# VH-VL binders against Putative glutamine--fructose-6-phosphate aminotransferase [isomerizing]: the designs that were tried, part 26

Target 1, 262 residues: Putative glutamine--fructose-6-phosphate aminotransferase [isomerizing], of Saccharomyces cerevisiae (a2p2r3)
Amino acid sequence: MCGIFGYCNFLIEKTRGEIIDTLIEGLQALEYKEYDSSGISIQGDELESLNIYKQTGKISSLKEEIDLYNLNKNLPFISHCGIAHTRRATHGGLRRANCHPHNSDPSNEFVVVHNGVITNFANLKALLMAKGYVFKSDTDTECIPKLYKHIYDTSIELGYNLDFHVLTNLVLKELEGSYGLLCTSSHFPDEVVAARKGSPLVIGVKGKTDMDVNFVEVEYLDQEEDYLKLNTQTKSSGNVLAAAPVKYNTCLRKSPPFVHNT
Key: E = the ipSAE of ESMFold2; O = the ipSAE of OpenDDE; V2 = 0.75 times the mean of E and O plus 0.25 times the DockQ between their complexes.

## First folded at step 8 (VH-VL; framework fv_becotatug)

Design J7 (from J1 with light chain Y50W; at its last look DockQ between E and O 0.44; V2 from the best seeds 0.00; counts 0 for: pae E 9.2 > 2)
Fold by OpenDDE, look of step 8:
Structure J7 (fold): chain C 262 residues (1-262), chain A 124 residues (1-124), chain B 107 residues (1-107)
Amino acid sequence: as target 1 above (262 residues)
Amino acid sequence: QVQLQESGPGLVKPSETLSLTCTVSGGSISSYYVHWVRQAPGKGLEWLGYIYTSGSTDYNTPFTSRLTISVDTSKNQFSLKLSSVTAADTAVYYCAREYWIATGQGDYIYFDYWGQGTLVTVSS
Amino acid sequence: EIVLTQSPDFQSVTPKEKVTITCRASQSIGSSLHWYQQKPDQSPKLLIKWASYSFSGIPSRFSGSGSGTDFTLTINSLEAEDAATYYCHQSSSWPLTFGQGTKLEIK
């Protein structure tokens, strides 16, 4: 079983070091048994840049990997979204390339961590490869960020500037299986999308002050109207696999702050 | 399209070693898990073991002392050796390719391609 | 090992009828159950993967459902060519195991 963890600070200053520590600690908290790989994605030095750090082995190996880059850990962020993943393989997949997060391209336009199974991976991969995408891993997850990029680029070409939510819905429409996933993008620097089908996903919100709302109801992609709009936009993109509409859920709950083990 | 084909002697004497070869065509065997499954006449399917392209193997417990699976990457071939055979080892033997990917829930495992199978009869 | 028990062992059915085959696991296997079709003198063919997902090229009349310990293969409107033995298979834990098979004959 894999674990995914996301951490976002909004209008609360956090240093890069604090963010990294939080992500790593989050992964550690998810650990039931020893994981054989882990990774994180955080904002780069530029606003529209994402970095990925991942490594096989223990979480300590990931820390060592990150340290090799000699990042300025004191760099402050008033707003930031980071995502993290840890994995345990049964056989054959212990490669750095198979570690999450996965990216859309070398520029990391879209970055994804995923807990679940994309059952139509082979079809998606074939489609994306036909479009010129190169796959480097043996993971079902790798198709997701590439699909994001494909749909994004297509939408731009058609003169549509979709928000991250709509873009995500289009991606999810093409995915079959079960998943909990997080996606960040250089096109959407202060945003993270979270989606689930089958796999549980919990979003905790902590404010500086008491929040009036302690939960947010799940958003469902089932609006026929949204599908129609999306279909009209994607019809020009050729062989988009007509996948059955997949319902995704997002649960937002008030949660206690994450306790950092200092 | 990936194809698997089993080959070997159709008759083996008791106490001898059964040897089969699975030849893969239609692609590279890089990163392949190949399994051996057998089916006694009129019976169900029994998993014997698997091998990875690197040579890593795992055998079903009843066969650990008698079964050897190997790979020749230069020939795109996988081999099965089953020693000390008895009448109980009479079966159609299949090699099958494992479809696997790393997923957020573990390894994605099922058999997508099967050989046609080869009958091996153990008889004196 | 995980034991998979299919029901029934044998069924004779008329074309166009609905057929249901069940597979019960001795312990929970989540969705790690697959269905294979085997015709006489042929190798097994994958029908359903991961309990409910049809494999490529499989007719829509075949469907799978279930999770945990109880699974079902359904053939909606049986065709004559569907005469075969069907096997469930689990990939949840080692060793990999199969059901004993369900033989379908067409009247």
Scores: ipSAE 0.350, ipTM 0.705, lowest interface PAE 1.0, mean pLDDT 87
Fold by ESMFold2, look of step 8:
Structure J7 (fold): chain C 262 residues (1-262), chain A 124 residues (1-124), chain B 107 residues (1-107)
Amino acid sequence: as target 1 above (262 residues)
Amino acid sequence: QVQLQESGPGLVKPSETLSLTCTVSGGSISSYYVHWVRQAPGKGLEWLGYIYTSGSTDYNTPFTSRLTISVDTSKNQFSLKLSSVTAADTAVYYCAREYWIATGQGDYIYFDYWGQGTLVTVSS
Amino acid sequence: EIVLTQSPDFQSVTPKEKVTITCRASQSIGSSLHWYQQKPDQSPKLLIKWASYSFSGIPSRFSGSGSGTDFTLTINSLEAEDAATYYCHQSSSWPLTFGQGTKLEIK
């Protein structure tokens, strides 16, 4: 029914065009079942800016939407984290406002793609609306980036300087239901957080060549406060490490080049 | 709190038109999808179609030529007409309210309120 | 259209036992599967939504699981009032379809 995908290049130069192509290819590699909306989020031209491109219809419609902006596809990024989503809508006609990604505010301080169901979204929406947040979609997902911004702004007002993964843990504690999500933020450039509960998440790690590759460090958060660190070193090839167990709330500081939910 | 109740003739002759009404009480119908579902005696549930308050409809393929679903918002009523009935149309007919939600997983539709059902027998 | 096949069609059960009912979809439907209970001469009642989430007011002995094509409704410690027919229902694709039903009777 829906798919989420993330792509990160870390200290390996990629152009904006290559990043967009990889995100689009990731969406195309999801289920062959037809989806009727898609979207991506990537860094903009300004430092610490995030842009969202989304459209109803086939993935070709998303490509057309992106082309309308005449982006500089040759712009290089030594490190970048992008996110993407595809989904199907059933009723009320398909609205572009319901497409992912969803943002916290017009400045895109927090941007989220999500697979799953947030069962307490009505309560969260009421709380956020009472605090002045404006909702533009029918989706439960829109609560997530707005909750990120609310908690972030509150932490700043109280004099705290939270890491992205700490902020994410505070957000996840307020969510009920199932989720697989990716979050990027203008406040945490070049970072992506991946989290899951009751939805599958697969992390792939790709090096440039088949030799000893970078260590993958993954922090998993549990209600019982259990944590683990996944590190491998081999003489023959780079390794792709398994996703966290489905029973844990998972928060990742960085994701590999491929994050897939099918 | 919301209640749905089907009403209409319990006996219809072959080749005639079956007509049923679903009346909603305990709430407004101003933004609802209502579905019609039937159940032949001793058999399972069969989805017939839906209507939105605006009058927008969609019907299950076998019924597209015979089925008409309509709404009268001034009376909080939805209606079903099934033309050219045969004995195969003998069933308990239910109206059901759709719950629809757009989620990160996609859209979900389930029926949170059902009418009591009314048996319609097609017999000469 | 998506066909839902339930197993078993019928089961005679003893009170306090655990009962498992399965629903298999002819193609992947993600978590767009819902379970209904229909007691004799009554309309269906929603039990489980989104494959595994209990509807409001449903006893905790009812639980659901599964995703994709294989789904399960479980009744822990069956009670006499649970004698009914149970249906799965998919909302992934039009037309909406139901499983053929699983009838539970008390021994």
Scores: ipSAE 0.011, ipTM 0.483, lowest interface PAE 9.2, mean pLDDT 78
ESMFold2 (binder alone), look of step 8: mean pLDDT 88; pTM 0.904

## First folded at step 9 (VH-VL)

Design K1 (from J3 with heavy chain G27F I29L; framework fv_becotatug; at its last look DockQ between E and O 0.59; V2 from the best seeds 0.00; counts 0 for: pae E 7.5 > 2)
Fold by OpenDDE, look of step 9:
Structure K1 (fold): chain C 262 residues (1-262), chain A 124 residues (1-124), chain B 107 residues (1-107)
Amino acid sequence: as target 1 above (262 residues)
Amino acid sequence: QVQLQESGPGLVKPSETLSLTCTVSGFSLSSYYVHWVRQAPGKGLEWLGYIYTSGSTRYNTPFTSRLTISVDTSKNQFSLKLSSVTAADTAVYYCAREYWIATGQGDYIYFDYWGQGTLVTVSS
Amino acid sequence: EIVLTQSPDFQSVTPKEKVTITCRASQSIGSSLHWYQQKPDQSPKLLIKYASYSFSGIPSRFSGSGSGTDFTLTINSLEAEDAATYYCHQSSSWPLTFGQGTKLEIK
């Protein structure tokens, strides 16, 4: 089974090295069997930038890959969101391109790790390709960050500035199948969205006090009125897919808390 | 439109080699597996094996010693050779395209398109 | 290998009736079960992929359900054109295997 892992520190200083180690250790803890690929996404050197590191082979190969970039591992972050993935291939496609995380574009505006199956991938891919998106992998996951970007750009064009959770809800409505999903974005620094449908997802929160968990919002969505309104407006532009209503669970961190959390 | 078409001799003698060709159109072979499946008269479906564009193959265990699958990408053709045939090899032979993507739950695979099939009778 | 056992082997039904075909796997295959329709003198046609997702162009009267070891294909309001043999197929492990088939005849 493939695994996804996310680590977020908020208002508690962690170095890049500590963050990387934590992500890797998290992935190792998820290992039941040997994985054949792994990857992480962390914040870049610039504000609102995301880097992706991924490699086929063992986790040690990923570490080696990361070391090739000679990153400043002592760079401190007061708040940071990182995501990680391990994959097991069973039939084929052991390619670096198929490793997670997947991005929306070369600028990594949206970055996604995914455990599940997007069953309508072919349709989504066809649509996104018609919009000019170039696919580089043989994964169903690749359509997700591209869909994020498509909906985001469309919303901006229409004059909407959507919250990450609203944007996520719009994306999830277009996805069919099962998933555990983590997404980060340069447009939404210090935020991470987690979503699940059918696939298990566990969230752990550590704070100084029991009250330090108020920044985590869990949403159970079927048909949301606000979504319907937004969807109607976006559909009028011809840039949003018509999707059947799908029930999903979403956990969101919208804003950094004013307390130290790990 | 995606199409697969099997072709070959309808009659093969015992102990000879059965040779079939599958011609595909409407899609690129670069990212697809093609499978061979057969169906004896009045019976169910039996998976024989597959080939990928790279030439990578997998055969069902009962056929590993007799079955060879190959691909010619320049002609958009796949071939099946089954040696030392007996009456038990009489069947309609199908080539089928595999839909394949890598997923977080493993590889996502099913047969989305099939050829019309070609009957091969093994008889003296 | 994973053995898929369908039930029933044969069924004769009247148009507009509801038909249920079951497929049981010898071990858990998650959702990696697919359904194919084969009409007389035709090749198999994909109906349902991964237990419950209809393939493109398939009428809404066809639906699939199940996970693990027990799966069901349902045809709501049977049409005359639905006379065929139906096969379940697993892609969870090698070798790929099929059920023995369920022949559906329409009265």
Scores: ipSAE 0.460, ipTM 0.750, lowest interface PAE 0.8, mean pLDDT 87
Fold by ESMFold2, look of step 9:
Structure K1 (fold): chain C 262 residues (1-262), chain A 124 residues (1-124), chain B 107 residues (1-107)
Amino acid sequence: as target 1 above (262 residues)
Amino acid sequence: QVQLQESGPGLVKPSETLSLTCTVSGFSLSSYYVHWVRQAPGKGLEWLGYIYTSGSTRYNTPFTSRLTISVDTSKNQFSLKLSSVTAADTAVYYCAREYWIATGQGDYIYFDYWGQGTLVTVSS
Amino acid sequence: EIVLTQSPDFQSVTPKEKVTITCRASQSIGSSLHWYQQKPDQSPKLLIKYASYSFSGIPSRFSGSGSGTDFTLTINSLEAEDAATYYCHQSSSWPLTFGQGTKLEIK
């Protein structure tokens, strides 16, 4: 089984170290014995930058990869959206390049984690290669962030200023097959998009103990009759995002409600 | 352009070792992997196994103790040895090129090109 | 090991008829099922990949459908050259397995 996980803190300060720990803990709740790769994406040191850390092997190998960068774990983020993935690599050609997350370009303008099968990926790859995109993996997933960037750049050339969820709907219309995905972008730094077709997705909103807000900005396009409860947990705090029954794109603009005792 | 060709002896005696070679052209074994599949006369297809250039192998369960698959990428050759053969091993042996894609849900593997096959008869 | 069971084992059919061949998996394999055609005295040829996507150069009269455990191969308006044995193949888990085959003959 492959798993995707996202974590957003909204108006509650978290350090980079806390964010990384929460993403890793989310992956550990999803990890099964046979899963042989993992990765995360978080914001970097510079404004609107995104970094990807990924490795083959167990979660411990991912932790070692992250440690090589000697990150400033105390760097604070008032709001942050991070994404993570684990993947079973059962083919004998296990490669770091095939690990999620996948990017649109060397600048990581769009970063995606994905479960499912993009059945028209060969056609999408041919189209994107003809437009100058460079593919470095053997995965169908790599076409998704590149398609995001292609449509985004085209919209800018035509004079549009699309919201992230509108851009996402345009991307999803071009995908065939099944998917559960999370996307972040340097162009939309406070946002994560969650989308699914034929895969479960669960969205959790949690305060630590006692403070609620009147509303949470969550957008669902279509909802199946079946609804699965939360299947993941974290040790520290924040929200848990996992696969759940959401048929269409869901764009999350804000993280969960604030809490007083944080 | 893509071609696979099986070769080897057409007749093998019981208890001996069957040895086959698959020679490929139009692609390289460093870029694509090849599997052995066989078909007994009048029967269906049976997957035997593969080896990757890393040395990783997978053999179908009934053949684990008898089957050795090897690859020589410098010669574009893919080979099979099956020991202790019996009449049940009489079959047409194919090599077939793997098309592989790693997805978020696991591997998809299908065989896009096949050799013409070579009949091996196990008989005294 | 995933067992694939095809139906029918054999079908004698008239040209221009619609033919449906089924393949049932012993457990869910998603869309990781592929169809091959083997004409008499020839090697297998890939027809359909990922349950429903035609391989390059395959005539449009061939189509596939299904997901999970139940899959079909459909030949609309059968032609004489379609007399062959058809195999389904799963790649969801090791070992890779094939169905027992469905032989089509022309009446």
Scores: ipSAE 0.016, ipTM 0.508, lowest interface PAE 7.5, mean pLDDT 78
ESMFold2 (binder alone), look of step 9: mean pLDDT 89; pTM 0.922

Design K2 (from K1 with heavy chain S31R; framework fv_becotatug; at its last look DockQ between E and O 0.37; V2 from the best seeds 0.00; counts 0 for: pae E 9.6 > 2)
Fold by ESMFold2, look of step 9:
Structure K2 (fold): chain C 262 residues (1-262), chain A 124 residues (1-124), chain B 107 residues (1-107)
Amino acid sequence: as target 1 above (262 residues)
Amino acid sequence: QVQLQESGPGLVKPSETLSLTCTVSGFSLSRYYVHWVRQAPGKGLEWLGYIYTSGSTRYNTPFTSRLTISVDTSKNQFSLKLSSVTAADTAVYYCAREYWIATGQGDYIYFDYWGQGTLVTVSS
Amino acid sequence: EIVLTQSPDFQSVTPKEKVTITCRASQSIGSSLHWYQQKPDQSPKLLIKYASYSFSGIPSRFSGSGSGTDFTLTINSLEAEDAATYYCHQSSSWPLTFGQGTKLEIK
């Protein structure tokens, strides 16, 4: 089995080290006793950059890979969305290139983790290769971020300015098969989209508790894939939570937690 | 376009080493793995093994001590050596192209293209 | 190692009949099961991948189903050319293993 995990902090400061630790702990909690590969994606030093760290083997190999970059773990982020993936031991020839996350391009404009099988990936791959996309892996998943970028680039050529959730809907319409996925993008740095087909959605929310109970209104988009957008016009019964355009979905019993406020 | 062709001697004496070559065209051994599978007369299919491009091998357990698989990606050749053969090693030997996909649901391996097969008879 | 047991070992069938072949795995393999057809004196040919997805160019009369431990290959309207031996193959665990085969003959 595979596991996906996401973590968002919004208007509450977390250091890069805390974000990495949370993502790693999320992967370790996924009940697998032995890992074949693991990976995460987090923001880089620049606002518009996303970095991918992934490695075959145990989670300790991923930690070693991350340590090689000597990152400034004290770097604060007032808002951040990170994604992570892990797989149990496989019996195939696994290469680092086939580890999740997968990217759209060398600049990591779109980054995806995915559970499921994209049954039309051969057709999508052929189409995207004909449009000049270069595939680095043997995975069906690699088509997803590349399709995101193709549709995104096409939309700006035609004069559109799509929201991330609208873009995601267009991408999902082209996918056949099953999926649970998380997507982040350098074009939407404080957002994560979760999408599912045939699975329930689970969202974890944490805020400070004062004298009033915190409440978060969730709005589903009118789609079978079920997208979520927090309604900024509705206030909690106590502390006012900052609204964020968070669009995600989940597959299996694994889901990303979402934290809006202190 | 994709083609695999087994070649080698059709007759091997007991206790000697069976040596086969699979020559591929229409694809590259640097991007695809090829496996050896055999079928004794009137029997089912038996997976033998393959080699990673890194040089690491994976062999079916009964063959670990006798089987050597090698690859020459520059020549598009995939080779098998089976030492100390007996009559039980008489079979049609196939090379088969692996299709491997690392999906979010797990890995899948199936063989999308097979060679014609070459019969090897072990007899004195 | 995972043992695949096919049923039946042999079946004599008439054209136009629906034929069902089963494959049972000794432990759960999810959907990591594939079906091959081997006609007399030919190499195996892939029919079904991922338990239920037809390979390119395979006639629509062939279909697969199942997950976990129990899998089925169905030929909905048998043709004379379908006389062959059919093998299931698992790719969930090493070593890769095949079922013992199911031979279909025309009456």
Scores: ipSAE 0.006, ipTM 0.475, lowest interface PAE 9.6, mean pLDDT 77
Fold by OpenDDE, look of step 9:
Structure K2 (fold): chain C 262 residues (1-262), chain A 124 residues (1-124), chain B 107 residues (1-107)
Amino acid sequence: as target 1 above (262 residues)
Amino acid sequence: QVQLQESGPGLVKPSETLSLTCTVSGFSLSRYYVHWVRQAPGKGLEWLGYIYTSGSTRYNTPFTSRLTISVDTSKNQFSLKLSSVTAADTAVYYCAREYWIATGQGDYIYFDYWGQGTLVTVSS
Amino acid sequence: EIVLTQSPDFQSVTPKEKVTITCRASQSIGSSLHWYQQKPDQSPKLLIKYASYSFSGIPSRFSGSGSGTDFTLTINSLEAEDAATYYCHQSSSWPLTFGQGTKLEIK
């Protein structure tokens, strides 16, 4: 089956090359069967920019793809969040466009890797298309980053400045099905959100010393009160998609700690 | 509106080839797979095979030697040919559209629209 | 191939009653189980996709549940128009297969 992997360094300097290697190695470690596509998202050269590299074939094909861009592999990052994905097609989905990560727009404001099934994808796609979003893949995942952008833009228009946590919760409320997903955003540098419903997700934290992991917040939105609170905030926008409430787990890494963590 | 419609001879002689056509409308042939499924009188559903617009096909194992599915994109038509028919091939034949998307757990697929079906009787 | 076995084969029920149809797979298929309704002299119609998600336009009285090998279709408060044969279908592996069907008659 498919695999997702995220790697974040905070206040520990890592080069772009090291980050790429780590992401790829992570995917390789998850490999149960041969994958037929893979991809990564890393920070670009510009501040608060995200790049996506993806390709069909073996992981070696992804490496070749990355090499075509002649990236400065020695560029250091004191803090960085990257996400990665490998996929095996089972029917007719072997296209580069269907490879993860998926983006919200050409500027990669929101980038997502996903394992699972969004069962209401058709409805979400129809709604998002009506809002002007253009779909390029045959994946259920593509609706997720676009939904992020839609909710984000709407919130801004209404005068709300939502944090990544709140924004993610709003997105997840609109998704039906099962998922393990990672999301990064240019709007939220040095942050990554991880969410799961049904699919397993493992988070590892490493520090130079024994430290508190209070910078990792895990939320369980199983109560109606939490749902209502989120909905109340979105009702004012008038642009919230109607979805049934679902139970999900969300792990959020917010602001980087002032300690060295890998 | 999505529509599928089967057509062909209602009667075929034993040992001859059964030929059917499925005419589709209301959707892009480049996006969807079309399947053939049959149902013998008073019996359940049996999957025969599918075709994609590229011409890619998959057949159920019992029919691999006798079944040919093809597509004519210019006419929005899919065809089924089943050779060397016997009385056991008497059935209502359906074409059905497969909805599919790629997911992290494999392809998400089901039959969302079916034709009305056409009865084919194999008899001397 | 994956064999789907439905239970019961036949059921006669009174309107407004709750009806339960089960489908068992010979091996685990996750949630890749779908339900179709076929009325006499009609083609099958999709009711439930992937075990528990209703297809568009399906009345709320229809619901599905289950995962792995055991699945259930439930009709809460049967209507006269629900007289039909119901089929489960798996899309987990090739070849695609169907259950033998459950015929519901209304008294």
Scores: ipSAE 0.477, ipTM 0.761, lowest interface PAE 0.9, mean pLDDT 87
ESMFold2 (binder alone), look of step 9: mean pLDDT 89; pTM 0.920

